# Designs tried in a protein design chat: VH-VL binders against Stonin-1 (STON1). Part 9

Target 1, 134 residues: Stonin-1 (STON1), of Homo sapiens (Human) (q9y6q2r275to408)
Amino acid sequence: GWSFMLRIPEKKNMMSSRQWGPIFLKVLPGGILQMYYEQGLEKPFKEIQLDPYCRLSEPKVENFSVAGKIHTVKIEHVSYTEKRKYHSKTEVVHEPDIEQMLKLGSTSYHDFLDFLTTVEEELMKLPAVSKPKK
Below, E stands for the ipSAE of ESMFold2; O stands for the ipSAE of OpenDDE; V2 stands for 0.75 times the mean of E and O plus 0.25 times the DockQ between their complexes.

## First folded at step 5 (VH-VL)

Design a26 (from a15 with heavy chain T101D Y102S S103W; framework fv_alextatug)
Fold by ESMFold2-Fast, scan of step 5:
Structure a26 (fold): chain C 134 residues (1-134), chain A 119 residues (1-119), chain B 110 residues (1-110)
Amino acid sequence: as target 1 above (134 residues)
Amino acid sequence: EVQLVESGGALVKPGGSLRLSCAASGFTFSNAWMSWVRQAPGKGLEWVGRIKSKTDGGTTDYAAPVKGRFTISRDDSKSTLYLQMNSLKTEDTAVYYCTTDSWYGMDVWGKGTTVTVSS
Amino acid sequence: QSVLTQPPSASGTPGQRVTISCSGSSSNIGSNYVSWYQQLPGTAPKLLIYDNNQRPSGVPDRFSGSKSGTSASLAISGLRSEDEADYYCAAWDDSLSGVVFGGGTKLTVL
């Protein structure tokens, strides 16, 4: 199925809009997220491959001057740098490096929650892969 | 900016229970390993136990004197560390510090909260 | 009580160098990194040295650490009255699966 969400388009110059605009999303098996300008189009304008280290940020309700109240969430990729513990030669900690992949919004809490649930379910189905390093 | 604030210390009878809290701010709590360290009046430091970040397994380790009686837990949504103390003994009387346990050391400490176990 | 052994007290005069020893075993200092903590009267401990000989930001170079075999030492040069404090060594112990502290050394600046 299709999810109706909002995003802020990339600013290309001083005349570019920085307001929330509509996008249509598909979450496909295997952790594929596709973005479309219109529902039912054959080709997405952007495709994101999710891996098991992708996560949804804590959802927020934010106020914007033109758009008003929007439920917002980020899709983040977490990579880890291994460092030794000060008290152990064998014990390693992982320091996270968080990259924002996409920020999405919605004016509908129900639609927003449905989308988040769908993404979380697909993330849980992804097979184990080696831990990413930076 | 970065700080830890312990609370919950009290006077308790032997055999009683008490829960300590440690509120963290100024850093990403969910990524940090956290420890509890105690100090009896006029005595030295004694490590109580630690909890790893969820990313590193979320497991706990305890010093022998408290194993089976104390439980360390964390609530990342509240940036809070807990120490549940059961079957308290007079030798558990101490100031209890929460600390960050980063890859290079126990670098951030709270001011401590005092627990007195006395009949 | 304490697994790592420190002298209970040490003393020096202003401007001098003092060293505090810390003795352990193969399961702790012999196999793992040593850290040192300073506790001024009435305050929480502060990390002074990590990874045997490294200083955190803000710790003056008057403080240095070293390790040999199953023993470690903290050296304080140019001793000042504000260095009066309790000093603790610490290391992970493989046999206990936990951090162990020394008994602490009370440093007096005469």
Scores: ipSAE 0.012, ipTM 0.545, lowest interface PAE 8.8, mean pLDDT 85

Design a27 (from a15 with heavy chain T101D Y102T S103Y Y104G G105Y M106F V108Y; framework fv_alextatug)
Fold by ESMFold2-Fast, scan of step 5:
Structure a27 (fold): chain C 134 residues (1-134), chain A 119 residues (1-119), chain B 110 residues (1-110)
Amino acid sequence: as target 1 above (134 residues)
Amino acid sequence: EVQLVESGGALVKPGGSLRLSCAASGFTFSNAWMSWVRQAPGKGLEWVGRIKSKTDGGTTDYAAPVKGRFTISRDDSKSTLYLQMNSLKTEDTAVYYCTTDTYGYFDYWGKGTTVTVSS
Amino acid sequence: QSVLTQPPSASGTPGQRVTISCSGSSSNIGSNYVSWYQQLPGTAPKLLIYDNNQRPSGVPDRFSGSKSGTSASLAISGLRSEDEADYYCAAWDDSLSGVVFGGGTKLTVL
């Protein structure tokens, strides 16, 4: 079940640094990620469907003024943009576009690793394979 | 350093109007959500309302007791927050604090300005 | 009446641990983060805890927050005379579309 992680909610005060706060996550079969304010609530406030073009970024260890040392990772979606060649009316090229979907963290290395492993396993089970044209 | 300085508090008769100002410095005011919180003499804190940054729509929210009577506005060019109070009631007597608002918590507070509604 | 319920008073002696409770409902504490404010006599309130359990820079670690279900608690360990103040909890309320405060707890250091 449940994964206890940290995220930075969107903050609007520029003097208040973005601060890490608690989030409860469920990773369900089929690449479904549900976010909850508290463990045991019936309805998630956000649900994300992962697809085969989603990936985990390189995990990092970062230091923050309030939260201290946090293990961080991004869930990214990789798509490809079709662009016309400058002097061509028919030729196109496909270039990668990378969108950050979520940035998550943890103060616990073991909980962090367990979560990443669960997400990777569910991504590997998704039926389609990465494709350069999309 | 962050500073918030309220002004405009006064003695006003019931049914009157008053405008409070809050001069902000030490941060990028245009990116901040701002709130007003009040405290009646010897009583607890009561949220009055908030205004979001323009990037987040510049919308306002109000507590039920002041809805329709009070209006919050901002002038980003002057780094100033305003509270226009109309149809004042004796129950509006309070110290009014200007605060920065980060998703419903209040990081920085001014020292407050006193509004007395009497006679 | 305040939407969030706090005891009107609490007391302790120097060095003790005191806990101040804050009780709400599913539309406020149950769904949203809790913040706590300290108001020393004659001063403006000061942010003490945000996002249930986080401390701003400058707040000692003897202050801690917690939340369970529809209730929150502020714990003050190693109580000092300078902690004598009013303490308020607050949370956004989905039903009211606004921030609600507790009624406040006057902490007396004996």
Scores: ipSAE 0.000, ipTM 0.518, lowest interface PAE 17.6, mean pLDDT 82

Design a28 (framework fv_alextatug; at its last look DockQ between E and O 0.03; V2 from the best seeds 0.00; counts 0 for: pae O 10.8 > 2, placed apart)
Fold by OpenDDE, look of step 6:
Structure a28 (fold): chain C 134 residues (1-134), chain A 120 residues (1-120), chain B 110 residues (1-110)
Amino acid sequence: as target 1 above (134 residues)
Amino acid sequence: EVQLVESGGALVKPGGSLRLSCAASGFTFSNAWMSWVRQAPGKGLEWVGRIKSKTDGGTTDYAAPVKGRFTISRDDSKSTLYLQMNSLKTEDTAVYYCTTDLSYYYMDVWGKGTTVTVSS
Amino acid sequence: QSVLTQPPSASGTPGQRVTISCSGSSSNIGSNYVSWYQQLPGTAPKLLIYDNNQRPSGVPDRFSGSKSGTSASLAISGLRSEDEADYYCAAWDDSLSGVVFGGGTKLTVL
């Protein structure tokens, strides 16, 4: 596992209202993310099962402290929804619906890379899902 | 703005004890790893030790020369880092800096330092 | 005596490019990221480079870091008089379970 920062609250809100909270993050076989308040705790406060529709966003570097920067990545769930155009009775458009599940950050580039690699590997191992769950 | 202010530096005799303090402000202290680094007069930097945040286990690491004699602790409610120095030696004479550590790999902010002199 | 080895001194004229080397071993630079610190005369050290080649905010792009194998290097382009300082490399050492510093390099601007 790794020490990471979690963007809180998890859901998109005003950028000025969100903060970084420290967590301990584990990635288990099968694409399971476990988040702990503290290292060594028996129970995670949150567990996420990744599915084949999950993806990592493009990594970014953001300001974290006066002198420091943080490497950031989002875990996103991508689905497609059918939308009818307001002015057309016949035109149906399938638009991607991107849901942000988590925004994570690390001040260690090494740890960050390890995490990205680990998640990507687990995503590739996930079985294909025949029907998207919404 | 992140600020670190060291205090407690003094003249002590060999075998004596001294406790240094580092008052932190401008950031969430409880989330930060902290280190002590010292510099003897006219010499280079020497890492003394580190303490992790509580959420990361709160564990400490020490350099070999100070292990068993020095203890690093923290009071998150006071945003203060401490260095308890026992069995002081003349070679412990140095300016002592407290630092914020954002990871295992680097120390991003340094205080101005406090001077410890061990002399008979 | 320092675990990491630096040249004790370096010099250059304004506008020149200077490099400062840092030599370690497999247990420190070979396995962990390198940071660099600048210490101006009579002041506390300042973080200059982290994670081998990353610059903190406020550090000009004249400063660059690199790492290869068990060695690291700090490069200063367009040398300025205000760059006269001591420079230290650092890394975590897996064997010692602690941070180790180089002996420092005194950079003189002629």
Scores: ipSAE 0.005, ipTM 0.624, lowest interface PAE 10.8, mean pLDDT 88
Fold by ESMFold2, look of step 6:
Formats: C-alpha cells, structure tokens, sequence
Structure a28 (fold): chain C 134 residues (1-134), chain A 120 residues (1-120), chain B 110 residues (1-110)
C-alpha cells in the first residue's frame, strides 16, 4: 500500500475545502482499489472495483496553491451512448463518455510510478465484460 | 475501530440549557469536519450544524431553527466535539447524533445518539 | 416541511426492483452532491450512497444511486427482507448554508 493524496473535486464540496487530502491506498488482486484515511484502519472509506473500461490518464506534475507540486493521475471510466450523426436519419454511432472516477497524487515519484505499474498490471488481468451503458 | 460516543442528553425544562459531548476515536479528529444531526421521536433526520477543522478556519454553520441558540465547538487535543444548547424549546426534543462530515473523506460513522427531552 | 421531497412510503416483494425518488432544487441537488442513508429499525443511520452514485465498502451493488437535474433516485434491485428500513436523501443547500434531508421513505418488504 502507499501514502497518497486524493483530489477533492473541482466543484468545492461544502463538506471539505481541501484541494488534496491524505489517504492510504491499496490495490488488491482482481483490480480492487481501497482507500483509507490512514494506514492501519480496519475498513476503507472508499472501495472501487476496476473493470476493463477503466483506464489511467496521462500522468502530470501539477502545482496547487496549498499542496504544492504533486504527481497526478486520474482513474477514468469509459462508457458509450448511442446517438445519430448530425442531420443523419439513418446512421447511429456510439460516442464515448469519459467519467473521472478519482484523481490521485503523490509527492514521491517512486511511489507514484510503483502505483501506476501496479494498476496497469491489474487492468491487464481483468476479465472481459460487456460494454458499459449509461 | 472508528467510534463516536455522544453523552450529556437529559430532561430539561423549556428555556434551559444543556451541553452535549461527542468523544471520537480511531481516526485523525483534527482533520475532520464534524456535524450534529437530530431526529425527533417518530420523525426524520434534521441537520443541526457543522464545524470545520481548524486548518480550514474552524468556522460553523447552523440550521435556521437553532441559529443563535446553539453553539458547536471542538477540542482537538481531546478529540471531542461539543454542542452547547441554550434557550431550549419543546421542538428541540430529539435524539442527537454526532457524525463525520460528509466530505470527500467520507467516514460513515454515526454515534448511537443521546436523547434530549425538553418538557416541563 | 423537509426541503427535499421523498415519497413517505414504498413497498415491494422480495426480488423486485424498487425506486425511491428525491426531489430538490437548483440550490441543493442541482448544485451539490447527493447522499443516501439507510436507517434500520432501532438503529442509527448508515451511509448507503455518496457522491450521487458511489457505494461505500460493504454496500451491495444492488443499491444504486443517480442524479438528474434537481432530482435524485435510489434504486434497490433484488429486494430482500433486510432492506426494510427508512431511507433518506441529503444534499448541501447553498441558499440555506446547510445540509438538507428528505423527509424519509419507509420501505416495506411484503
């Protein structure tokens, strides 16, 4: 597991004004991502089951006014919706909708890379599933 | 284990005062925004108010029915949240719950509640 | 009375899908995240859904949440007798500077 930071959503949640909050992050076999407020707690406060439509965004280094420089990455989920092409009555196309599930960060480049590698390996192991729909 | 334990609930007369405490354990209390929620007998949940962490300014927000009468405070050194209730009314009769703040750090811990009864 | 409007009751038989609505306004659900709470008889509330549609650990995937405009919905598929409880929606309200709850929905499993 790793000491990481979780991005507080861009829209300020009136329940928290922090840009980044400290977490302890685990990745379990089967693509299960667990987030704890601190190492050593019995229960995670958030758990996500990854599926093959989840992906990592391009990693970045970003500056934040309170948190400073952070290596960042998003976990995203891709889904498709049907629509007709503009002005076409006979053609239907599936367009991707990309939903940000999480934005994570670390000030440790080593921990950041280790996390990225671990998640990519788990994503490659996931079984095939039907395409998600919204 | 994450735990919230309320205390101080009692029978008081209208116009009286009462202070509730909430002892927290098993998490870093000083980082948390904390809330009070109440539930009148046989009724639904009603938010009472919230206090932010000191790092975020330590400010409070209150529901309109209690504003000016209730005061939320915290003592981070004791991991304790307080609710001072003044000018109590019969409509303040409820079970009072201490809760974690509904923020991105979602901790889903609610205390068992402490009962406040306001009657003559 | 409650700022968020829920039906006062809902019912279903085991195995059915039940939906509980929560209607608000632009100052609450329209602008802020929705959460849902389950209160079993004689117990404190428990967080069921946060961030509109996210489940904490230990909440089965047959519980799902959604939000559209100023309304939110909790769906329970594969209804079970242990789902009999009161359900509350909640959101921050920008105009009131506070959390608002729905009036609660008593779910009966027949």
Amino acid sequence: as target 1 above (134 residues)
Amino acid sequence: EVQLVESGGALVKPGGSLRLSCAASGFTFSNAWMSWVRQAPGKGLEWVGRIKSKTDGGTTDYAAPVKGRFTISRDDSKSTLYLQMNSLKTEDTAVYYCTTDLSYYYMDVWGKGTTVTVSS
Amino acid sequence: QSVLTQPPSASGTPGQRVTISCSGSSSNIGSNYVSWYQQLPGTAPKLLIYDNNQRPSGVPDRFSGSKSGTSASLAISGLRSEDEADYYCAAWDDSLSGVVFGGGTKLTVL
Scores: ipSAE 0.012, ipTM 0.570, lowest interface PAE 8.2, mean pLDDT 83
Fold by ESMFold2-Fast, scan of step 5:
Structure a28 (fold): chain C 134 residues (1-134), chain A 120 residues (1-120), chain B 110 residues (1-110)
Amino acid sequence: as target 1 above (134 residues)
Amino acid sequence: EVQLVESGGALVKPGGSLRLSCAASGFTFSNAWMSWVRQAPGKGLEWVGRIKSKTDGGTTDYAAPVKGRFTISRDDSKSTLYLQMNSLKTEDTAVYYCTTDLSYYYMDVWGKGTTVTVSS
Amino acid sequence: QSVLTQPPSASGTPGQRVTISCSGSSSNIGSNYVSWYQQLPGTAPKLLIYDNNQRPSGVPDRFSGSKSGTSASLAISGLRSEDEADYYCAAWDDSLSGVVFGGGTKLTVL
């Protein structure tokens, strides 16, 4: 597992103006992500089962006022919405609908790459399922 | 086990000074934002202020009634939070709680409090 | 004076449903999430509800929260004698740049 950072969404919530919150991140066999508020805690505060329609976004290097330079990536879930073409009764297009599940970051390039590689490997091992549709 | 333990409460005369401590254990203190909340006898909860982690800038925020008189600081090497109280008033009489937001959103960990009495 | 308004007291009998209100403004409850804290006699406050309606592990589902506009409510169903406590709502206040609490509600189980 890795010391990582979770992007705290822009929110009007009680306590925090944090842009990034430190977490301890694990990837378990079967495509399970576990997030802990820190290493050594017994229970994750969030556990996500990845499915074959999850993907990693294009990795970026971003600069933040307090946190400095962070390697960032989004975990996204891709679903498809069928829409009828404007002038057709029978023609449809499958339009991607991208939901951001998490935005994660690290100040360690090595840990960042190790995480990306581990997630991609686990995604490749997941069994094929039907394409999701709204 | 995540735990906060306050100490330093005492009887002090108006105009006096007092320093409270809060010892943290069971989590990485250096990553945590820390707050003080007080409760006057028979009254409700009142937020005193907070201090951010050093990696988040280490800045402090205070409620209006204590601004300019109280100072919050931290010693990450000792996993300890401090509240320096100066120019104490009888209105500062309260149980002082140390809190943290391990969840980043709400006060999910509280100490048992330490009692400060300001009386002539 | 507290910034958020709660009734000073509430009461019920065992098995009854009781609700505790918390009223604020657009700068606090109207714009931000609400948390609720339970304080048993002689003890420190304990988180009971967060993000308006979420329960931490270990809090029974008899406790529920809700928010509408600038007001929030805590509901306790199947009231038990162990529920006798002071209850506080809290939210961030944008105009004060700080946490604000309700005045507290003393719940008595008759």
Scores: ipSAE 0.208, ipTM 0.718, lowest interface PAE 4.0, mean pLDDT 87
ESMFold2 (binder alone), look of step 6: mean pLDDT 93; pTM 0.951

Design a29 (framework fv_alextatug)
Fold by ESMFold2-Fast, scan of step 5:
Structure a29 (fold): chain C 134 residues (1-134), chain A 120 residues (1-120), chain B 110 residues (1-110)
Amino acid sequence: as target 1 above (134 residues)
Amino acid sequence: EVQLVESGGALVKPGGSLRLSCAASGFTFSNAWMSWVRQAPGKGLEWVGRIKSKTDGGTTDYAAPVKGRFTISRDDSKSTLYLQMNSLKTEDTAVYYCTTDSGFYYMDVWGKGTTVTVSS
Amino acid sequence: QSVLTQPPSASGTPGQRVTISCSGSSSNIGSNYVSWYQQLPGTAPKLLIYDNNQRPSGVPDRFSGSKSGTSASLAISGLRSEDEADYYCAAWDDSLSGVVFGGGTKLTVL
């Protein structure tokens, strides 16, 4: 596993607010991502089953005054919505509908790359889905 | 060099009002989260509140003892943080420090403080 | 009353290792990063440790932080006379939606 930072969105129904918090990440066979508040805890606070529609976003580097450079990536779920072609009654195109599942950060480039590689490998092992027939 | 300079501290009567200023230099103020922390004479540190950058929503949070009486604001064009203190009480007597807030909830840079005394 | 609990005083001799404890709860230390501040007599506080165990530039490696469950510790190795100061721990508290400080520990170098 890996010690990373999770970008925690503000909870609108709670008075609590954390923008980034430390977490411990595990990637298990079958595309299971588990997040713990710290290493050694028995139960993850969040568990995500990755499916073939999940992807990693383009990695970015963000700079912070004291913490320095942080490598960030999003785990996204992609679906497609249909839109009508301009000046057509029946012709449609499919456009991606992207949902951000979580955003992760790491101060360690090597841990970051190791994580990305591990997630991509697990995604490739998941059963492929057939593209819609035109 | 990053610097924070507080000003506006004074002797004020209970029930009075006072506005503190904090002039920032040496960094991009508009991107920084800012906090106020106070320290009563001979006592420990007490967090007063914070304000996020405009990009991160510009929202404020306050410690319970000052909520509803104190207001934190910022003027990014002047690189200045403010603390408006209303309905002052004797227990508000303290040195008030301006700090940068990392966004990870630690006070990165501190000013030298400005003294507020609430007394008759 | 401070939300986080520290011993009011600690002492050591030059060269000794001293540890200062900071106790909290699940809503603060148990869920959030801990920072530590050093306040020399007559001066403003200075950030000493952030994110539980990280040192800012200019802080010697004699200073280290740790966190376990709902408690944190600051360790000072190779104690020097210039380390005589007040030390404060701090963390965000989820239930209060604010930063909480410990009561402070006055470190005396004998």
Scores: ipSAE 0.000, ipTM 0.544, lowest interface PAE 13.3, mean pLDDT 81

Design a30 (framework fv_alextatug)
Fold by ESMFold2-Fast, scan of step 5:
Parts: C-alpha cells; structure tokens; sequence
Structure a30 (fold): chain C 134 residues (1-134), chain A 121 residues (1-121), chain B 110 residues (1-110)
C-alpha cells in the first residue's frame, strides 16, 4: 500500500477549506481499492470495487496553497445512459456520462507511478464490455 | 440549490408497512452516498442506514434495530432515495431525515426537513 | 443508551466559552473522524464540524472541534443567545459497521 492524499470536496467560497486529507491506500486483487485513515488499521473507511467502466484520468502535477506540489489523478466511471428521443417510444440514444469517483494525490512520484501501474493492471484483468454501437 | 425533500410519512398500525421517498436536486445524485437518520419525539438522533453509490458497489448498511425489517434503495434515473419499512413497531415512531453522506469520512452534510412516521394502534 | 457519551446539558453566559465533550472507544472515535451537528429548536440538524476540526462554509470560527484518543470536544467561544440548541457528536463505529451518535447536549445561554 501507499501513503496518499484524498481530495476533499469543498465549497468554493470557503477560503480556509482543507483541500487534501492524508490516507493509506491499498489495491487488492480483483480491482478492490481500500482507503484507511492511517497505515496499520484493521478496517478501511472506504472500499471501492472497480468495474470495467472505470478509468484513470490523465495524470497532472498541481500546486496547492497549503499542500504544495502534488501528483494528481482522478478515478472516473464512464457509463452510457439510454434516453428516449422526444416524440419517440422506440428510438433511443446512448450518451456518455463521465462521473468523477475520486481524486487522489501523492507527493512521491515513485509511489504515484507504482499506484497508477497497479490500478491499470487490475483494470485490464476485469472482463471487457462492449460500448453501445451507434 | 442542493435540496433533499422527504415524503411518505403517515400514521400506521404496528406490524404495518410504509415506504418513504427522498427527492434530491441540485447535485449529481448518482455519485452520492445517502443515509437515513431518525429522531423519536423529544429524543436524540439515531442513524438508520446508508446506501453507497452504484460506482462504489451500491451496498447497504443498517443499524441493528432495523436490520431485516427496513430496506434502503435508490433510483438514480429519478434522483430518488427510498426507505421501505416493514414490520413496524411503536419504537419506529420518529421524524425520518434523508441525508447526503461523504464517503471519505462518514459525515452527513446535507439534510432534508424530515417526514413524520407515527406507529400507533 | 447512546454509544457516544455527551453531558445531557451545558450552559454559559453571553461572551463566555463553553466546551461540550464526547467520549467513545477505539472502534469509533479512536479510529474514525468525528463530526458535530447543531439542531436549533424545531429545525433539522445542520453540519457544524467535520473531520474532527473542519468547518463548512457559513459556520463561524467561534465554533471549533478537537479530538484526542477516544474523546472529542466542541468549543464555542463568544457565546451568543442564537447558539441555544442541541449539539450531537457522531462517528463511524468499526464494530457496528454504522454511524453512532452521542446522546446530545442541550446548550442553554443564561
């Protein structure tokens, strides 16, 4: 596992909001991501089962006022919503819907790269699914 | 504006069933973990249960007093959370609040105004 | 009664500092973040403090939280009459796999 940081959702107008919270992060076989408040705790506070629609965003290096220079990446879920066309009972369109699940960061480039590689390897082991053919 | 609106509260007899709804607006409901919290008249807050987002497995957790009797579900296409209450007891009499949960640290940041359930003969 | 222990009441005068305690165990406060909620008479609860000591936007800096070991505290400085309310602490409990609340503290401004 790795000492990482989790992006904390904040209200944009709160000047003193903490942007990043420290966590300990594990990736288990089968695409399971676990987050702990600290290394050595028995139980994670959050556990995510990655599915074949999950992806990593393009990695970035960002600077934050309090946290400093951080390597960041988002775990995104890509789904397709079937919507009926206006005036139609039978015609549908499939629209991509990209949802941000998590935004993670690390001050350690080595740990960050190791994490990205581990997640991509686990995602490749999950069953492939066909995208809607439109 | 982020808003949660509960509905479905009623007077029911012991042993009866009731379904509560919570309509969400102003945020991406499908990404949110959601909870139900209740408060009996003149008493404190009691956590009822939680449902994770679909991307986090969609699993549910329940407090011991309601486990096996209550079921939490969600319909992301309607941005609606549900609480199905079966085998109701007089001890279930409370105001029921719908809340959004932060999956990071288990706090409830947005609350509805509540809907009242009374279980009485 | 409640898994987390709070004093049932607290009081102070305008301008004073009051502190509300919350005692738990290793499976809840000892391992997890603490949040605090304010409930004004006749209203739904409002998030006051999260992650032990963080304030949401709109919560005055007169309110502060802290955590040490298996206990947490809410401090209210510069007490005002509008602070009369019930205050609840909460944390996830690893043993119960659920959120537990304190019994609540009724704060009276004398």
Amino acid sequence: as target 1 above (134 residues)
Amino acid sequence: EVQLVESGGALVKPGGSLRLSCAASGFTFSNAWMSWVRQAPGKGLEWVGRIKSKTDGGTTDYAAPVKGRFTISRDDSKSTLYLQMNSLKTEDTAVYYCTTDRGYSYYMDVWGKGTTVTVSS
Amino acid sequence: QSVLTQPPSASGTPGQRVTISCSGSSSNIGSNYVSWYQQLPGTAPKLLIYDNNQRPSGVPDRFSGSKSGTSASLAISGLRSEDEADYYCAAWDDSLSGVVFGGGTKLTVL
Scores: ipSAE 0.000, ipTM 0.516, lowest interface PAE 15.7, mean pLDDT 82

Design a31 (framework fv_alextatug)
Fold by ESMFold2-Fast, scan of step 5:
Structure a31 (fold): chain C 134 residues (1-134), chain A 120 residues (1-120), chain B 110 residues (1-110)
Amino acid sequence: as target 1 above (134 residues)
Amino acid sequence: EVQLVESGGALVKPGGSLRLSCAASGFTFSNAWMSWVRQAPGKGLEWVGRIKSKTDGGTTDYAAPVKGRFTISRDDSKSTLYLQMNSLKTEDTAVYYCTTEPYYYYMDVWGKGTTVTVSS
Amino acid sequence: QSVLTQPPSASGTPGQRVTISCSGSSSNIGSNYVSWYQQLPGTAPKLLIYDNNQRPSGVPDRFSGSKSGTSASLAISGLRSEDEADYYCAAWDDSLSGVVFGGGTKLTVL
């Protein structure tokens, strides 16, 4: 597991929003991501079951006014929606729908890299999801 | 185990004052954002306000009905959250819940509540 | 006068799927994450969904959340008698600088 940070979105009144909250992060076999308020607690406050449609965004190094320089990455869920082409009765377009699940960061490059590698390995091990016939 | 225990609920007359306490255990209280949520008899949930950790500025936010009358404070050395209620009205009659508020303004852990009744 | 609008009641039979809606505006659901709470009779509320669609540890996967525009929905699949409870949505409201709750939906399992 790793000491990490969970990104809190900036609001117009920045006084009412923190940039980053400290967490303890675990990745369990089977693609389970667990977040704890601190290391040693029995129960995570947040638990995400990753599926084969989840991905890591391009890692970045970002500067924040309070937290400083942080290595950041997003965990995203990607799905595709069939829509009819405008003015078409038979043609369809597959449109990507990308949902931001969470944004994580670390001031430790070593921990950050280890986390990315662990998540990618677990995603690779997840069984392929069969689309329903319809 | 993360646990919150509210206390201080009582019967008070309109215009009176009351202080509620919330004792926290099982986590590092000083890092947590804390909130109060209330529920009038037979009614829905109503957010009262929150206080951020001192490292995040220690600022408070309040719902309009209680702004200017209620004050939220914390004592990190005692792992205790407080709600000071002044100029109480009959509309303040409710069960008051202490909650943790981690990130994105959701209430994760809830206490069992303490009952405040404001009547003549 | 709740800021977020929920139907006051909903019902279903065991094994069925029920959906509870929550309607808001651009200042709340439209710009902020939605959470959902379950309150069993005589008990304190329990966090059921946070960040629109995430489940806390211990919440079964038959509960799911979604958000589109200024509205959110809670779906309960495989309905059970123990799901009979009040359900509340909530979100931060930028214009009010506070958390707002829906009026609550009483779910009856027939």
Scores: ipSAE 0.006, ipTM 0.586, lowest interface PAE 10.1, mean pLDDT 83

Design a32 (framework fv_alextatug)
Fold by ESMFold2-Fast, scan of step 5:
Structure a32 (fold): chain C 134 residues (1-134), chain A 120 residues (1-120), chain B 110 residues (1-110)
Amino acid sequence: as target 1 above (134 residues)
Amino acid sequence: EVQLVESGGALVKPGGSLRLSCAASGFTFSNAWMSWVRQAPGKGLEWVGRIKSKTDGGTTDYAAPVKGRFTISRDDSKSTLYLQMNSLKTEDTAVYYCTTDAFGYYMDVWGKGTTVTVSS
Amino acid sequence: QSVLTQPPSASGTPGQRVTISCSGSSSNIGSNYVSWYQQLPGTAPKLLIYDNNQRPSGVPDRFSGSKSGTSASLAISGLRSEDEADYYCAAWDDSLSGVVFGGGTKLTVL
C-alpha cells in the first residue's frame, strides 16, 4: 500500500480550507481499491471495484501547499451513450460519458509511478470488453 | 518495483559515436518523462538532457555542452530510453545515469549507470 | 561548471545537526523548486528531498530542506556515520532551459 492524498469534495462549511485529505490506499487482486483513514486499520472506509471500463486520466502536477507540488491522477469510468441527431432516424452516434470515481495525489513521484503501474496491471487482468464506435 | 538498467558504455576514440540504452520496468514507461545525468570520474553530477512523454509532446531539452551532438529518444513499445552520442570528446568521459523525471521538478528513480570512456 | 554553489566539504559529530548550503540566482533557485540528492560511495545518487522541503517515502524526518530567496539549505539532525556521502542540490534554470546541479558537498562524520 501507499500513503496518498484523496481529493476532498467541496465542503459545506465555508471555513474549511482542506482540499486534500491523507489516506492509506491498497490495491487488491481483481481490481479492488481499499481506502483507509490510517495504515493499520482493519476496516476500509471506502472500497471500489474497478471494471474494464475504468481508466486512469493523464497525470498532472498541481499545487498542494504554498511550498509544494502534488502528482495527481483521476480514476474515471467511461461508458458510451447512444444518441440520435434531432429529426434523423438514420443517424446514431455513440458519445463518451465520463464519470470521475476518485482523484488521488502523491508527493512522491516513485510512489505515484508504482501506483499507476499497479492499477494498469490490475485493469489489464480484468475480462476484455468490446469498445463501441462513435 | 521501478527499475532502470543502463547499457552500451564503452571505450571510444575522440570523434567517435556511441548509443546508450536504458531499459525500464515496473511502471508504465509511456507515461514517464525521462532524463540522462552524467558524472565524470571524481567530479559532480551534470544534467545531460530530458525527453517528455508523448502525451506531453515528446519534446527534448539538452544542456549546452551536448546540444547538437547528443540526441535523446524513446521507444515506448520496448520501454527503452536512448542517448545517441556523436562527435565524442574526452570531456564526455563519465558514468551515465538514466532517471525518471517528475515533470521537470526532480529526478526520482536512478539506474546504476553505464561507463563511457573517451580516450585515444 | 557548477552553476549552484555548495561548500566542497562539511563535517559533524554523531548526534549533531549539520546544514549544507546551496546558493544560486533568480533564474534557478529564485524561480524554481529545489531537490537534493545523496550519493553514498560507489553508488548511484538517491533522491533525498524534492520541491524544496518534501521527503520521499523511506527518507527519515531528520533530513529537511528549506529555501529562502536564491538560496537553499539541507539540514541533517541526529547525524549518523551512515550519513557520510556526497550531497547535491539541483534546480531548473530558466536562462539555460535545463537542470543545474551544485558542485556537491562531501559530508564527513567525525
Scores: ipSAE 0.000, ipTM 0.536, lowest interface PAE 14.5, mean pLDDT 83

